# Ledger of designs, part 15: VH-VL binders against q9h9l3

Target 1, 176 residues: q9h9l3
Amino acid sequence: PRKMVAIDCEMVGTGPKGHVSSLARCSIVNYNGDVLYDEYILPPCHIVDYRTRWSGIRKQHMVNATPFKIARGQILKILTGKIVVGHAIHNDFKALQYFHPKSLTRDTSHIPPLNRKADCPENATMSLKHLTKKLLNRDIQVGKSGHSSVEDAQATMELYKLVEVEWEEHLARNPP
Below, E stands for the ipSAE of ESMFold2; O stands for the ipSAE of OpenDDE; V2 stands for 0.75 times the mean of E and O plus 0.25 times the DockQ between their complexes.

## First folded at step 32 (VH-VL; framework fv_unasnemab)

Design z31e (at its last look DockQ between E and O 0.89; V2 from the best seeds 0.81)
Fold by ESMFold2, look of step 32:
Structure z31e (fold): chain C 176 residues (1-176), chain A 129 residues (1-129), chain B 107 residues (1-107)
Amino acid sequence: as target 1 above (176 residues)
Amino acid sequence: EVQLVESGGGLVQPGRSLRLSCTASGFTFGEYAMSWVRQAPGKGLEWVAEIDSKPYGGHTEYAESVKGRFTISRDDSKSIVYLQMNSLRTEDTALYYCTRDYSDIEEGRWKYYEYMDVWGKGTTVTVSS
Amino acid sequence: DIQMTQSPSSVSASVGDRVTITCRASQSIRSYLNWYQQKPGKAPKLLIYAASRKQSGVPSRFSGSGSGTDFTLTISSLQPEDFASYFCQQYYWYPLTFGGGTKVEME
C-alpha cells in the first residue's frame, strides 16, 4: 500500500518589504508521527523579515541551513509517490515551487467530516490550532516564540487519522 | 538507446534571435529535468538554463549572463526541450549541449544527488557580423 | 556565484602514471560536486557524483575525494583512453558552475 506522510513548513519574508513568502523550515513525519525530515532552509534571496512570531525562525538558524536548492530536491524526492497530508497545504507546495497530484493530497483545512467531528460547519476553514484543541484535546503553537513545524505536522497527521477511513472511501467513490 | 539531438544552431548577427530544439528518445522524457550547457570554442563548460519536469512544477533557472534574454521550455507530448535565445551577443557563440538531468536521494540520510547523465552532441551557434 | 578553480590547467603524463586533479570551491559546497570527462570532439560524460561516488561503468582506477572547498579526482594508473579533459561541477547553489577544466595529454 501507498505510504502516507504529513508536512508542515515555516516561511520567512523576502522580496520588497518582506512580502514574498520563502521556505525556511520544513518538517515531514510518517504515519506514526516519527520525524523523517526536519531542516532549516536558507532561501536563495535575502531575508527581509524572519517573521519569528509565527515562523520561529531566527538568524542563527540560517547559519548552517540547507540551501533551498538542495532542500527542495530532498523534500520532493521524499514526497514522490506518497499521500501527503497538510493543513492549508497549497501554501506549503507554493513555497516548494511544486505541484503534488491532487489524488495524493489531503488537506485537513478542507475535509468536511473533520469539521463535522469538531462540531463546525462543513465548509468552514478552521485553524490547525483550533481543530487540534477540539479534536485531540491538545494545545499547540503555544506562546509567541513561533510555531514548531514538527509539532504541527504531527498534529496534522493525527487529525487526518480521525477521518481517514471515511475520507479515503469518499475519495475512492469520488476521484478528484 | 537514450539519445538527445540538438538542432536550430547557425550563424546569426548580434541582436537577432534563434531557437534551439532538443529531441529526446529512448526514455520517459516527462520524468526528467533538462538543461542547456554551452562551450565556447577552446573554452570550458558553462551551464545556461534548466527546466524541471512538469510533475515537479516545471520550474526554470537561468545563468545570470542569459537571464531575461533566453527562455527554456518543454513540450512533453513531443519529447522536446527548447531554448529561445533573444538579443544574441558575440559572447553567446558556443556549442550548445542539451542534457538530461538525473536526481535521486539516499534513503535514510536523504543525501541528494544531481548530475547531467545524458548529453547530446550539441548544435553550434555563431554570433558575428 | 560559486567559483570553481581547477588545477592544473593541463598535465602531460604517460600510460601507467598516477594523475591527480584538484578543484577548489570559493565557498563550502559540502559534498555536492560532480566530475565529468570530455574527449576531443565529444560531449562530456559523468565519472563521479557527490564528490566520491562512481557512476555505473566507470573504471575502478578513477576515484574522487574531498568535501567543503577542496576536491580531488585521481586516476591511479592512466590508460590510453583516459587522455581527455576533466571538469568539476557544483550543484549546491544556482547557477550551476564548472571548473575551468584540466587537459590530460599523452607524454
Scores: ipSAE 0.675, ipTM 0.871, lowest interface PAE 1.7, mean pLDDT 92
Fold by OpenDDE, look of step 32:
Structure z31e (fold): chain C 176 residues (1-176), chain A 129 residues (1-129), chain B 107 residues (1-107)
Amino acid sequence: as target 1 above (176 residues)
Amino acid sequence: EVQLVESGGGLVQPGRSLRLSCTASGFTFGEYAMSWVRQAPGKGLEWVAEIDSKPYGGHTEYAESVKGRFTISRDDSKSIVYLQMNSLRTEDTALYYCTRDYSDIEEGRWKYYEYMDVWGKGTTVTVSS
Amino acid sequence: DIQMTQSPSSVSASVGDRVTITCRASQSIRSYLNWYQQKPGKAPKLLIYAASRKQSGVPSRFSGSGSGTDFTLTISSLQPEDFASYFCQQYYWYPLTFGGGTKVEME
């Protein structure tokens, strides 16, 4: 079977009024939840809004941050050939200016069996926080310190594992 | 044998256009990023443009000196990378090299490597009135 | 842009000499630096990548060192075939930039 990893990214605001979402942290974990990659990333343009409340990113994190050019290169090499699990993962890929093959992508925000298991409408988009609480009985993204991309990536992987067998069978019968 | 062969150079007047081609052989072309690097007569090397491999999104980057005028593209089915040069200037006069850009990571620390390990012989572009 | 400054611009040396070429970046580029050799009338050839790693087939007399802003290419014992121009190149940030080059000439 193909190797599976989960990814979660944190973004800061750049450009006019900080409306552009730029990658500022990326975390990748393996199937067991071990951290493979976790780096703060320096955007190519000036940060206008750290969005700390949500991103957890502070100015001090950018002091020795990996420049986006290098980070993108690293991340793409890590993801290549793997099944990539994420939540609302299109945002992560957009920030990376990269799109993983659909057939190798698993978005936990769009897995009906996962929602069903959480007693949520199958076609609804549920937050990672909600699903994690409901299905894993774990609180993530708590407090005012912002998100932890490692924590979120791990939660995402664990959620997917709950429905992996069923979903992989579904995908096999219905390739994207 | 790994090889890159540039073509399309010539003498043109300012404001004109040229299209350079680089034909690759001896390796899986589609897996590599490609770049153009130029060298004015008796001068140093100047990076011009880069295009990623398709699996990595085919992203392009340009030197400021050529932005808006030059376009890098590739045809993986033919193993060719192109450089469309519009609005040519006298300062664009140079020998243009095509390069294969290799990239990799070392696991663990995920050190990222990127270098130009294969170069063509170049094609000469002369812009003169 | 990251400016790469090489020194010296030229050096006269004899076979057997130790030759040292320096490259300075306008800002830290960590170890994301390559060295290329260009012989007269030929295309550049990769010598060193990641500041200190030798490309396959590169003679042991070539070595690279440094990190941050200051880098050095050393030829421990210059050979006749080493008379050429040498260029450093950073890939830390776009645009990719080369040093101005160092020409190693025969004394």
Scores: ipSAE 0.877, ipTM 0.942, lowest interface PAE 0.5, mean pLDDT 96
ESMFold2 (binder alone), look of step 32: mean pLDDT 91; pTM 0.934

